VHH binders against RNA polymerase II C-terminal domain phosphatase-like 3 (CPL3). Designs and how they scored, part 15

Target 1, 181 residues: RNA polymerase II C-terminal domain phosphatase-like 3 (CPL3), of Arabidopsis thaliana (Mouse-ear cress) (q8ll04r923to1103)
Amino acid sequence: FASQKLSLVLDIDHTLLNSAKFNEVESRHEEILRKKEEQDREKPYRHLFRFLHMGMWTKLRPGIWNFLEKASKLYELHLYTMGNKLYATEMAKLLDPKGVLFNGRVISKGDDGDPLDGDERVPKSKDLEGVMGMESSVVIIDDSVRVWPQHKMNLIAVERYLYFPCSRRQFGLLGPSLLEL
Below, E stands for the ipSAE of ESMFold2; O stands for the ipSAE of OpenDDE; V2 stands for 0.75 times the mean of E and O plus 0.25 times the DockQ between their complexes.

## First folded at step 9 (VHH)

Design U3 (from U1 with S100T T107R; framework vhh_gocatamig_d2; at its last look DockQ between E and O 0.04; V2 from the best seeds 0.00; counts 0 for: pae O 11.6 > 2, placed apart)
Fold by OpenDDE, look of step 9:
Structure U3 (fold): chain B 181 residues (1-181), chain A 120 residues (1-120)
Amino acid sequence: as target 1 above (181 residues)
Amino acid sequence: EVQLVESGGGLVQPGGSLTLSCAASGFTFSDYWLAWYRQAPGKKRELVAGIYSGGSTVYMDSVKGRFTISRDNAKNSVYLQMNSLRAEDTAVYYCARVETSYGEGFRDYWGQGTLVTVSS
């Protein structure tokens, strides 16, 4: 029997990256972002993106490229998000432009109403129904433990990645955002 | 040089069908995620359908069951079969490839677009 790779299920928002809608970004921060994005284009590894067609900014977690490269060697990678399918697709495309890392292994639970991860006030849960293989062979990386009530043993909880001020506000956090630092 | 050339657009009646084609050149076609976007007058550009290098597809909800994206790697072409067309499908349709290159970052490549008009 051929050994199968373990599956790694990756949350998108606040785990691998942080996105903010254009209308969630203040004018003063918009200018900062534009300058940072321009600078970012000169770097070998980009982490800040402006998507006009999605009307959003996206900031990748530091080290994301190295992480994905290493993880892909050990795991079959899956994306799992509570965002809508279009958003998930765009993020997957961003993280895997050739489609070789995920190859369509993208699960989205959200409707077309909100392209982002949605309102934290609404109880949401995730499951492994769309993930192939035995549950015992699945590792989950997510910033939100509560959304995995049936798969806590598979879950590696990670610190939320909050880059944008609006994301900090979403979680009731005070002080400057990473954008502002 | 990366080139994407759309064709197949035109005027069609509601309920009609149309097939869009995109001829690609200037890159290894089979390696890339490809997509169709559309932009209606006064609206922002939106993803309609995408297809991974491995063949998996994604669709916006409003076109599910009506539109089909496919690719022919031998012909360096991506297609969008549009059935049961509606007035709200009227837009300029764009073929797209997105690239994330080290040193250059994220870049979208677009064709010139092809106009699809659904009207009685």
Scores: ipSAE 0.005, ipTM 0.237, lowest interface PAE 11.6, mean pLDDT 87
Fold by ESMFold2, look of step 9:
Structure U3 (fold): chain B 181 residues (1-181), chain A 120 residues (1-120)
Amino acid sequence: as target 1 above (181 residues)
Amino acid sequence: EVQLVESGGGLVQPGGSLTLSCAASGFTFSDYWLAWYRQAPGKKRELVAGIYSGGSTVYMDSVKGRFTISRDNAKNSVYLQMNSLRAEDTAVYYCARVETSYGEGFRDYWGQGTLVTVSS
C-alpha cells in the first residue's frame, strides 16, 4: 500500500490559484468577472469559479489540470495552505473533484495558535513539521522563498500568480492585474 | 466593530447535550464563513465545526455525527448542538468569523469564549 513515489508539496495561494472575497472586488470588476465566469462554464476545463456560499472568487493558474494529471503520476501530491481548514477543504475539492489526487493530504495552518493572541501569534513561516515522512524525499513548489527557511534545498520557487487587483495590492505591486488586462 | 458573543456553556454529564449560541454584529453576517473552535487547557486551538455562507458544513472527525453546526442569517446567529458529550470535549469554545486566507493580511475574529465542562 505504501507509495514509493517522491512527495510533492504544492502551495495553494498564488501558486496554483488566486482567490478574492466579494468585498475585495470593485463592482465594475465584479461585472467583468461574472461575464468571464459564464464563458468559462462552457469550457471542459474550468478555471474561474464564483463561490456564493463562500463569498469568493477563485481563478486557477493556466495549465493547472495538465500539470496535476502529470504530477500525480510521478509524485504523491500534498496541498499546503496558510488558510484555515474551511478554505483548504473547498480548494481541495476544487482542485480534486474526484478525490483521486490528494486523498486527504491537505495541510492547513490557518487554525493554529492561541485564538486570543490575534495576529501577533500567527505563524510567519511554513514548515513540514506536521507532515510526517517528508524531509529529504520531498519537493516543494511555492511562490515565496522566504516562508520556507528550513527547506530551501527542497524548494522550487515559481512566479506568484496574481489575477485579482486586490492580490497585487496585498503584495505592494503597481500596475494592472491579469483581470485588468 | 465586529463582535461575536458566545453563550450556552456549562457543566454537563457524559452522554449529555448542550447547545452553544453565538450572536454576531458589526458585519454582513450572511457573507461570511463561521466556525466553532475549542481549546482545552495546555492544548492547541482546534477547529470543531464550520459553516459556509451557503450553509455547507465541515466537522473535525472526533465530533462528526455528535455535533451539528447551524446558522440563522435572519438572527445573525450561529449555533453548535453538541450531543453525546465526552470528557475530552471539555474546553473553552470560541465562535469565530473566518477569512479566505490566513496570514495574507486577513484576520479571524474571535468571541470571548464559553466554557464547556463534561464531568465524570
Scores: ipSAE 0.013, ipTM 0.323, lowest interface PAE 7.8, mean pLDDT 78
ESMFold2 (binder alone), look of step 9: mean pLDDT 79; pTM 0.792

Design U4 (from U1 with S56Y; framework vhh_gocatamig_d2; at its last look DockQ between E and O 0.09; V2 from the best seeds 0.00; counts 0 for: pae E 13.5 > 2, grease 24.6 > 24.2, placed apart)
Fold by ESMFold2, look of step 9:
Structure U4 (fold): chain B 181 residues (1-181), chain A 120 residues (1-120)
Amino acid sequence: as target 1 above (181 residues)
Amino acid sequence: EVQLVESGGGLVQPGGSLTLSCAASGFTFSDYWLAWYRQAPGKKRELVAGIYSGGYTVYMDSVKGRFTISRDNAKNSVYLQMNSLRAEDTAVYYCARVESSYGEGFTDYWGQGTLVTVSS
């Protein structure tokens, strides 16, 4: 017999995690990050990753592992990113190392390997039109209302997760980032 | 209100040079990635060059070695130096702000565009 759940569409950046490229992190913060990553590596549920092949730091939002476990019991989970297929695949592996949460339910914007080099849909927005089973039975969690010109009635807007100083500056915010606290 | 104003377009002969400028206002310029896009008649808008907040640059293959993107954070300006221009470079060129939220970015604001015509 079939058991039907509501779908939960999760934005990635600033919703579940915050990423920063190596070249956007000050050297003094890099030193702190490397120490924190070494300590975090010893934990069963990691929250801080250094991706040498992508040149990125990625910090998961606190509580993410407990959230995903509980949400998976109530919802059919989907990831939706404005990033390309490669980025989406890497983040899905990070969030779902056993491959049991999303089961390929990952929505991305195509084959671009670098955000500036292959941007063919500008300006861009997120849209669930034509995605199987998503039209009226979905809950969306995203930090950005602006990227959802449609589906606002389904959107739960969350506060941006801004761990890195460069991310706070990007959004014009003053004061310390979470890394600096 | 975010504003991006391009200038410097015009008519040039093949092999010539031209510098495009984009004056930005209404946001913290130094924190954003900036890009130049172009749109030729009947074609999709395409990325020409981009410059990250940290100063790294990317270029489409056909312009590498001929075009140089740069930024001046003190003047809130981004530039595109175009050398060895070809007929294929004829297009409207747009300055763009790239949302650098690192979900592989998307362009959220565009300038009005400046026409570059390369003819012989």
Scores: ipSAE 0.000, ipTM 0.153, lowest interface PAE 13.5, mean pLDDT 79
Fold by OpenDDE, look of step 9:
Structure U4 (fold): chain B 181 residues (1-181), chain A 120 residues (1-120)
Amino acid sequence: as target 1 above (181 residues)
Amino acid sequence: EVQLVESGGGLVQPGGSLTLSCAASGFTFSDYWLAWYRQAPGKKRELVAGIYSGGYTVYMDSVKGRFTISRDNAKNSVYLQMNSLRAEDTAVYYCARVESSYGEGFTDYWGQGTLVTVSS
């Protein structure tokens, strides 16, 4: 019998990548980003994207391509986001342009809520609903432990990836951002 | 106050067409992504179509080629043109605003929904 692959559940924002709206980026950083993005376009593996249709910049975590490639050999990969499917869909396409890594295994928690509870102030949590297999066979990678109250034992907490200054501010962090370094 | 008000739902025969409208107010419409969701009885809510601030559109597979989402920023409105309707399209359709602050897109406001019933 072929051994079944374990499942790897991957958070998107602040885990695999960091995004910022155009208007969240200061003018002084915009030119820097533009130049970096232009340079990045010439690389075999891009990490910086300017999405006009979404109105946002997206920066992939360093080493992400190598990570995904290696992980895909060992795990059945799942994306999991607290956002909605619109965001998840585009990020999935970005991370898996050939559609071979995730194959539709993308969970967007933001779509499951009650319309009446659509308040951003409502605490949200993740669970393994929709992830096939036994819980014991699931590994979770996420920057946020608190969102996995029932699956802490499955969780590998990773450092938040904060590339943009606005993301650092969001978490109350001082000092220069990775963009500024 | 943010408001989304759907209209245009109703009873239609299979193969028929219907246009849903959503009138938005209380925010800078052009800055937001918009989406149509639907929820059939006993099923989970699902994304039907979305339109980003830049006008790019996405659709669930089952409605591709049949449904068209569009927006009119001057009218603060988003639309869902539904053609070749099927019984399985029966659901309450919700208009939604998607907040993309700090990158991650969150549906933060919903309309009250409009019922679409496709039946012979």
Scores: ipSAE 0.763, ipTM 0.880, lowest interface PAE 0.7, mean pLDDT 93
ESMFold2 (binder alone), look of step 9: mean pLDDT 81; pTM 0.810

Design U5 (from T3 with S58V; framework vhh_vobarilizumab_d1; at its last look DockQ between E and O 0.76; V2 from the best seeds 0.00; counts 0 for: pae E 3.4 > 2)
Fold by OpenDDE, look of step 9:
Structure U5 (fold): chain B 181 residues (1-181), chain A 120 residues (1-120)
Amino acid sequence: as target 1 above (181 residues)
Amino acid sequence: EVQLVESGGGLVQPGGSLRLSCAASGFTFSDYWMAWYRQAPGKGRELVAGIYSGGSTVYADSVKGRFTISRDNAKNTLYLQMNSLRPEDTAVYYCARVESSYGEGFTDYWGQGTLVTVSS
């Protein structure tokens, strides 16, 4: 029994982390973020990143490092995103700097687009086609239940992680963001 | 209006080289990630190479060491230098803009594509 790990499928955005483009962040928040990021660099475990190469901020969900560490002992970890592989690649590197957690088990659905097809921003459904193993042995963690119409029984829905104001706006949420708190 | 226009495709022998160009217009080119995709006959579209706004690059395993993606922001042009071409590289190559809004990133605009044929 010990030799076969269950599969854990993890969504990226709004599940494990929240990202925002530089131009999606207001000037007043930029300064706050820079200060926070500077402080974060001094911590043994960082959660806030300013990626100049990508032109975006990324905030990891609190407890992410402990979660991944514990989960990796029990599960074969997979990343699954509706986003582009460019994003997924960098986030995988961020979440797995040593390359031992995911080992290339990253699915990005944004790469399957056809230029003749409609807007790739249109929500698509996720499936476990790219995930190895029996469906009964798969656990899915995602903030979006609707994207898993065929795998609801495998799904653990989690609260969306929205750190940036723009992300709250995206979901029509009012009030201060976690950044502002 | 956002436009992406590919050029540089053609017929080349195995081991040969081609350089693709993508002329971008209608948006602030330097602010966006860009990518090259390709679609071979009977196959799905696949990412070949990507370049972030900051200039970092990503490559498909199949083209690593052979292809180089680059950009000239002053010219609003994306490039794909393809060396050591193989028959399996035969495909229509598409230039794409990648929108990274809200983090996940998605391709929102495509060029019409340029055909690359690698054959002896």
Scores: ipSAE 0.732, ipTM 0.869, lowest interface PAE 0.8, mean pLDDT 92
Fold by ESMFold2, look of step 9:
Structure U5 (fold): chain B 181 residues (1-181), chain A 120 residues (1-120)
Amino acid sequence: as target 1 above (181 residues)
Amino acid sequence: EVQLVESGGGLVQPGGSLRLSCAASGFTFSDYWMAWYRQAPGKGRELVAGIYSGGSTVYADSVKGRFTISRDNAKNTLYLQMNSLRPEDTAVYYCARVESSYGEGFTDYWGQGTLVTVSS
């Protein structure tokens, strides 16, 4: 019985990290970010990244490294994003540089649109149907409840992680973002 | 209006080569991630290769070493050089744009596709 782990399905954006495209960052904030990134790269475990090849900034949620280490001992970890495979692959590398946490258990839905159907460009909801490794009981951690219509009993909703000002504006929130504090 | 127009597909013998092109218009090409997907009969669409706005590339394991994705930002054109073609590469190949706003990547525009057939 103890040989079977529960599965833990983790959303990426606003749950484990927050990202912003370069052109979404105001010039006044870019200077602050570059200084913070320089300081951060001197630390043993980094939380702020400037990805030139992707054209984006990514800030990891505080405590993420300790969380992933502890969770991996108790659960079989899965990443599940509404983003496409290009994004998901890079975020999985970032979160799991040794490749020992997720072991290919990464689901990306952002490229599932029908090329001939102009009405439906991206998925609106998440579903575990057809996901390898979902043969056991599952726990889901996600910042968005409404994207899981079929799995609400398995969902632990978390506070949305909003580091960049553009992310707060995306969700219609007033006041400063975490970067601005 | 975003437009992606593929060309260069056709019939080729096993071991042959083809070069696919995708002419892009209606957006600032150099700011976007771009990708090639393919769909074989009876199968779902799969990522073949991607290229980020910064020029870094990603490939499906099945095509590594045989296919090369590239972009010419001056001509707003995406390419896929396909060498050592095999019958299992037979598919409709789609050019795709990937939107990365707010830190997620979404494939939000597709071309109409170009057919590649690898057979004797």
Scores: ipSAE 0.336, ipTM 0.729, lowest interface PAE 3.4, mean pLDDT 85
ESMFold2 (binder alone), look of step 9: mean pLDDT 84; pTM 0.848

Design U6 (from U1 with Y102W; framework vhh_gocatamig_d2; at its last look DockQ between E and O 0.73; V2 from the best seeds 0.00; counts 0 for: pae E 5.1 > 2)
Fold by ESMFold2, look of step 9:
Structure U6 (fold): chain B 181 residues (1-181), chain A 120 residues (1-120)
Amino acid sequence: as target 1 above (181 residues)
Amino acid sequence: EVQLVESGGGLVQPGGSLTLSCAASGFTFSDYWLAWYRQAPGKKRELVAGIYSGGSTVYMDSVKGRFTISRDNAKNSVYLQMNSLRAEDTAVYYCARVESSWGEGFTDYWGQGTLVTVSS
């Protein structure tokens, strides 16, 4: 290398943003979301998106734009998701519309599998094997500790970001979501 | 029970065309994203083309302009029109369902695959 930047690996869902399908959102919440999205368009940096082509809402965690700006000056940024490439590509475009933050450093693992073997024993966990020796100079930010069994000492765990009511139900949590507050 | 059944594979000469079909059942087809993946011998499975629930499409660079993914929600079917086929397109092609309910775009069901061989 010419530069000495450390690498920062960022989980997408429930770490940087929260998404919900249109059919997972009640009509009364959709009315609130549409008003919030309309108002959000007037702001210098958007946080709430209605993606008709994907059939989903996406809400960015508060402070994400300032975080990405500052982190990009200190770290080489990577996105990592257990989701498939369809989702990962769209979220990367959303977070990096100019293509200057991640520069194609997007890892998506949700396309793996071998239907001929029918082997479903492959653990659904994250690792950095094959990522150019990044193991000794990396920081990982993720809401899930258990998905990083081989990199526990590199992990900064953050509180899971649950904006939509359906996301709270997904994790078995009672009480209102952030949208409902 | 979710089922995805591919058909239309076969042996084709370079420059030829094939249409792959995938008949889906056991779920609300219009709510899901659909995709075609392929796996050549000794290689990792890779996304070829995807189609979102809203109809927008995505293609890998090497197939853009040659392959077209489409869906027919009335027939619960997704298609891959493959034109100008090349030897490197030889692979088993898999129809797949993509679940986006959990915010990750997770490919959760696969068909059994249909073999496409491009050779003289």
Scores: ipSAE 0.218, ipTM 0.660, lowest interface PAE 5.1, mean pLDDT 82
Fold by OpenDDE, look of step 9:
Parts: structure tokens; C-alpha cells; sequence
Structure U6 (fold): chain B 181 residues (1-181), chain A 120 residues (1-120)
């Protein structure tokens, strides 16, 4: 019992990182991002990525590397996203370049729907199906509380990480984005 | 209107090959990720292969080395070359568009599917 790690379930977008499509970024911001990304490549721990293959920018939340390192010592880490496996796969690779943190423990809800039913873009609820262990031994970190109707007691709600202007607009937020600061 | 139309399904013997095609219309094809999913009777739908806008690909483990996803942006088409087919590959195969807006990849449009039956 004492030797078994607790499970830590981590949301991806707006929790650990923020991504934006290339065409969601204004030209003026793209130039800034390119410059920042070039500078970031010189750092030992990168936080800003330009993924040409995906057509998107990804910004990691500050402190993420230290967090994952410390958390991995105490918890069995799981990624949980409402998106599909294409996104989750690449983000998992990004967050775990050595493949030791998650080891395939990635849940993507966007792939579970029936193609003939409903809108796949409609927000769905999350659950702990697929997460090994007792529910009482699971900690969830997510920016969205509403998606965990049955597991509120396991949830640590965190502030949304919104780096890109388009992400702020998505949530109806005014003022400058973190990119612009 | 966004449309995805699959073709190329049919009956094939084990070890055989088949190429699925998906013709897309109603959107800027080159800006989107595409994917093939499949659903066997009584089973959950599963991602078979995906291709990003930049051309990189992802495969489920059971099809690696046998299946190849590709895209032709000039023809607004995505393909799934299926080699060394097995009985367990029998399923309805769906072409899908993946919207990567707002950071997450969401499958937002599906084709009607094409049946692939692998049987001796």
C-alpha cells in the first residue's frame, strides 16, 4: 500500500500548455513569436515551440519542467485531454521527450464518439475510466471543473494558462495576452 | 458545406492489399489534419492513422508497417494504403477531419464510412 504511487491525472490544454494554430496568430504576433522561439532554443529548458508539422505554436506553462520532475517522483502520471489522439500524442512527446513520465498513459476523449452521432466538438465530461487504481488515490489537475462532475473531490482546479491572444478571445477575455506582455 | 466521401472498401483475402480514398470538399484542405478511423462490429471506434497538415503521420501499433496514410492537397484527398491485411482489420473505415483550433485537436467531420472485409 505504502509503496504504491498515487495517480496524478493532468489535463493538457490550458492546464500544462497553450497551443494556437498558425492562422490564429496575427502577423504582428507571429513575428514576435518567431523571435521569442529563436531565443528560447538557446535555453536549456524550452517553453515555446513552433511545430511546422502540426501547423501550430505551443507554449508550455512556466515551471512545467520542474513540476513534472517532482510530480513523477510521487505520482504515476496520466495525461487526459478532451481532444483526439493526434494532438495528445504530440503533446505527450513534447512533455515527455524520454518517454518515461507517461509511458502511454494518455487518455483522449475526442476519439470515443460515434461518427453518426452528435457534434464531436461539444464538450463532454471526463471520468476516471482507464485510470488504474482506487479513485480515492487519484488527484486531478485541470483548469475546467465542470468537466469532472463525478470527481470534484479529486480535482485541484488551476488557473487557465492562456498565452496566445486567440485563447484569451476564446474565453471572452479582454486586455493584452501573455504573449503581448 | 464540408464533405468527406470514402471509397475503396471491399472484400479482400488475408494478406491482400487495399487502398482507401477520401475525397474532401468545402474547406481549405491543406490547413487541416486528416485521419482514418475504423469500427468493427461490437467494438469501439479507434484511430487507425493520422496525418498532420505538415505531412507527418501517426499509426496505431497494430497497423504500423502495414498501413500508410498519405494526402494529396492538390486533389483534396487522403488515402490509406493497407497491406498484409488481417481478419482483425475488418471494419468500417471512416475518414475524418481534425480541427486543431483552440489548441486541441477535435474530430469535427466524418465521412459515411467504407466497409473493409478481410476474409478467406
Amino acid sequence: as target 1 above (181 residues)
Amino acid sequence: EVQLVESGGGLVQPGGSLTLSCAASGFTFSDYWLAWYRQAPGKKRELVAGIYSGGSTVYMDSVKGRFTISRDNAKNSVYLQMNSLRAEDTAVYYCARVESSWGEGFTDYWGQGTLVTVSS
Scores: ipSAE 0.771, ipTM 0.885, lowest interface PAE 0.6, mean pLDDT 92
ESMFold2 (binder alone), look of step 9: mean pLDDT 81; pTM 0.810

## First folded at step 11 (VHH; framework vhh_vobarilizumab_d1)

Design V1 (from U5 with S30D; at its last look DockQ between E and O 0.56; V2 from the best seeds 0.00; counts 0 for: pae O 8.5 > 2)
Fold by OpenDDE, look of step 11:
Order: structure tokens, then C-alpha cells, then sequence
Structure V1 (fold): chain B 181 residues (1-181), chain A 120 residues (1-120)
């Protein structure tokens, strides 16, 4: 019996990585980021990216490459985000530069529904619709538990990855950001 | 005030082509991601195509190879070239400005829409 791989569903934002728009980054931090990014380009595995075409910075969580490599051996990997398809697609490319990890298994809920009939300000819940396999065979990694009301038993809650000051502010956190450290 | 005005919709036969335009005003057009959505009768609104400020594009699987999204920043205009149209492409097409709220990527402004009807 070919052992079917379990499915691993991965959140993107604040889980695998943290992004910030250019206009969300202060001038003093911009210079720091540019220097760090320049240094990062010399490393075998990059974690900091400046995307001009998207107008944003993206920082990958430390250890992400090792994690994805190990996870891919044991699981069929899926990306799941409440963001839009544009962003999700680019992040998928970033996380899977060879196209071997996700193979199109990317779910973006930001494009679903009718914004005319719904309150865009109300966070939507996630579900396993579109994820192949039995629910019992699915593991979910996400920083947000509240978005998975029907799948709490499948969920491994992880600490939020907040690299940028604007992201810390978003969650009401005080003190210096990882960028500032 | 931000405004998005779609044009170019109409009746077309299967296999035909249409080009939609969206005139944008009230904001710095070249700084924003833009997208086309559509809503068919009885269905939810869905992404058709998106384009980043730098020109990178994303398409729904159902329109890949048939539709092309583009932008003219000098004219503040978004385009959707639709070729090989099918009856299932019948929908109201909306132009949208995309605000990248990381984890919550929503469109923040919508046009009024333009109707595309594909019928023999």
C-alpha cells in the first residue's frame, strides 16, 4: 500500500513570512533594510526580499528552508491565505523557486465572495474546501486559531512571525521589532 | 475621489473577442495593483486577472491563454483583452484597485462593471 502522504496546510502571512508595503516602512528603517538585503544576497539562502513590482518587502521566517525541505518529505504541502491570488501566487513562487513543493496547491480566499454583499472588514473563516484528502489526514499550521472554527483539531498554532514594525503595530505590540534588533 | 470606469462590454458570439478598458482617476495609478473580476448570474464574484504595479500578471485558470491583462500607466487605464470567448465567460466584469493587506488582500475600490454576454 503506497503510504499516502498526509496533507500539510500552511498559512503564509505571519506564519511563514512577514511582508510590508514600501509606504509602511519608515525612512530610517528603509536604509537598514537595504543594507540587510544587500548582505542577504550574498548568502546561499536568502530570507529578505525587496519586490519593486509589488512595492513591498518580504522577510521569511528563520529556518523556513529547512522546514519546507523536511516537511515536503512527509507531507503534501498546501498554501492557504486570506490574501488575494496575486500575492499568494508570488509568495508561492518565492517559497518554491523550483516549483516542486506546492505544484499549484495554493488557496487564496481574498478573491472569493461578493464584496458588495459582505463586509470586507470582517475576517472570513478558513476551511479545507479545495484541500484534497480526508480531514483526519490534514495538519494545519497557522498563527491564527480563530480563522479555523471547524478545524481546530487539525491545527497547530504557531507564534506569529512579525519582522516589520508596522506588523507589530497591527497587533498592538510594543517594543522594538525584529528589524530594529 | 477614486473612480474606476469600465467600458468595452457587449454582446459577442462564441469564439469572438472583446477588449475591456478601465479608466482610473483620483489616485496614483502606477503605484497600485489592479485587477479584473467578474460575476456571472447566480455566482459569486471571482478574480479573472490581476496585474502588479511592475507589470507581473496573474490569471484564473479558466481564462489562461485566452485573456490578457495589461495597463497603460501614462493613460491611467487598465485593459482586458478577451479572446476565444465562451458562453461561460458571460458576466459583469469589474475593474478593481487592489490593496495588499497582507493576510487580507482586498480590493478597496470597484468600478460599476460592464456586461459581457457571449451568446450565439
Amino acid sequence: as target 1 above (181 residues)
Amino acid sequence: EVQLVESGGGLVQPGGSLRLSCAASGFTFDDYWMAWYRQAPGKGRELVAGIYSGGSTVYADSVKGRFTISRDNAKNTLYLQMNSLRPEDTAVYYCARVESSYGEGFTDYWGQGTLVTVSS
Scores: ipSAE 0.009, ipTM 0.258, lowest interface PAE 8.5, mean pLDDT 88
Fold by ESMFold2, look of step 11:
Structure V1 (fold): chain B 181 residues (1-181), chain A 120 residues (1-120)
Amino acid sequence: as target 1 above (181 residues)
Amino acid sequence: EVQLVESGGGLVQPGGSLRLSCAASGFTFDDYWMAWYRQAPGKGRELVAGIYSGGSTVYADSVKGRFTISRDNAKNTLYLQMNSLRPEDTAVYYCARVESSYGEGFTDYWGQGTLVTVSS
């Protein structure tokens, strides 16, 4: 019988990882992060990165490396983010340094807008029409349900991954972030 | 408030060169990622080249080795040096600012564009 290849569409930010600009991190937390990063880079699979060229910290969700390894055996993997192409490209390289998981299947939407009259502050949505062409053959993992007005039957919503204090504030959450715990 | 003004576009023969400039004002230029995008008639907008706040660069495959993006933070100016131009490089070129707050990155301001025409 004919083969069917399932696709797994993965959101990046707050689903697989959490990032913060250097200037969004208070000096007291910066000190803690630098010590944690030093310890983390001694591990075979790293989860905390300081990217000088981008001016950003990035923390990967626990279990991500095992998840990607197992998922790649079962699905054709895609990244689909509301972030822009510059950021998406760097995060894809981080998640797939050998280029064997996604093979260029990275969609970014943070560059969308009318160049002559665009306002990048307006809400945007994700849509697989014209991109995938496979309504019944896709599974989507994302922390945000409302960005998928179509494809709700295919969506597995996950809890946001909020490591940095500034990310908790972005979503109006009280109490300490995971960095502070 | 935020202003991005491109210049340097024009008509050039295949194999020629042009240098685009983007004068930026109304924000702390050094803190932002900057990019050049282009849009050919009847086509979608595409990233041509980007430069991060830390100075590292990225290029579309179609322009690698021919185009060079750079920034002069002292003069708040973004550049695109375009060499070995081809007819398929014909497009309106846009200067863009990229906001990277909270890690997601969004292109939040665009210039008005400058037309580059490469014809044989």
Scores: ipSAE 0.236, ipTM 0.662, lowest interface PAE 4.5, mean pLDDT 84
ESMFold2 (binder alone), look of step 11: mean pLDDT 83; pTM 0.834

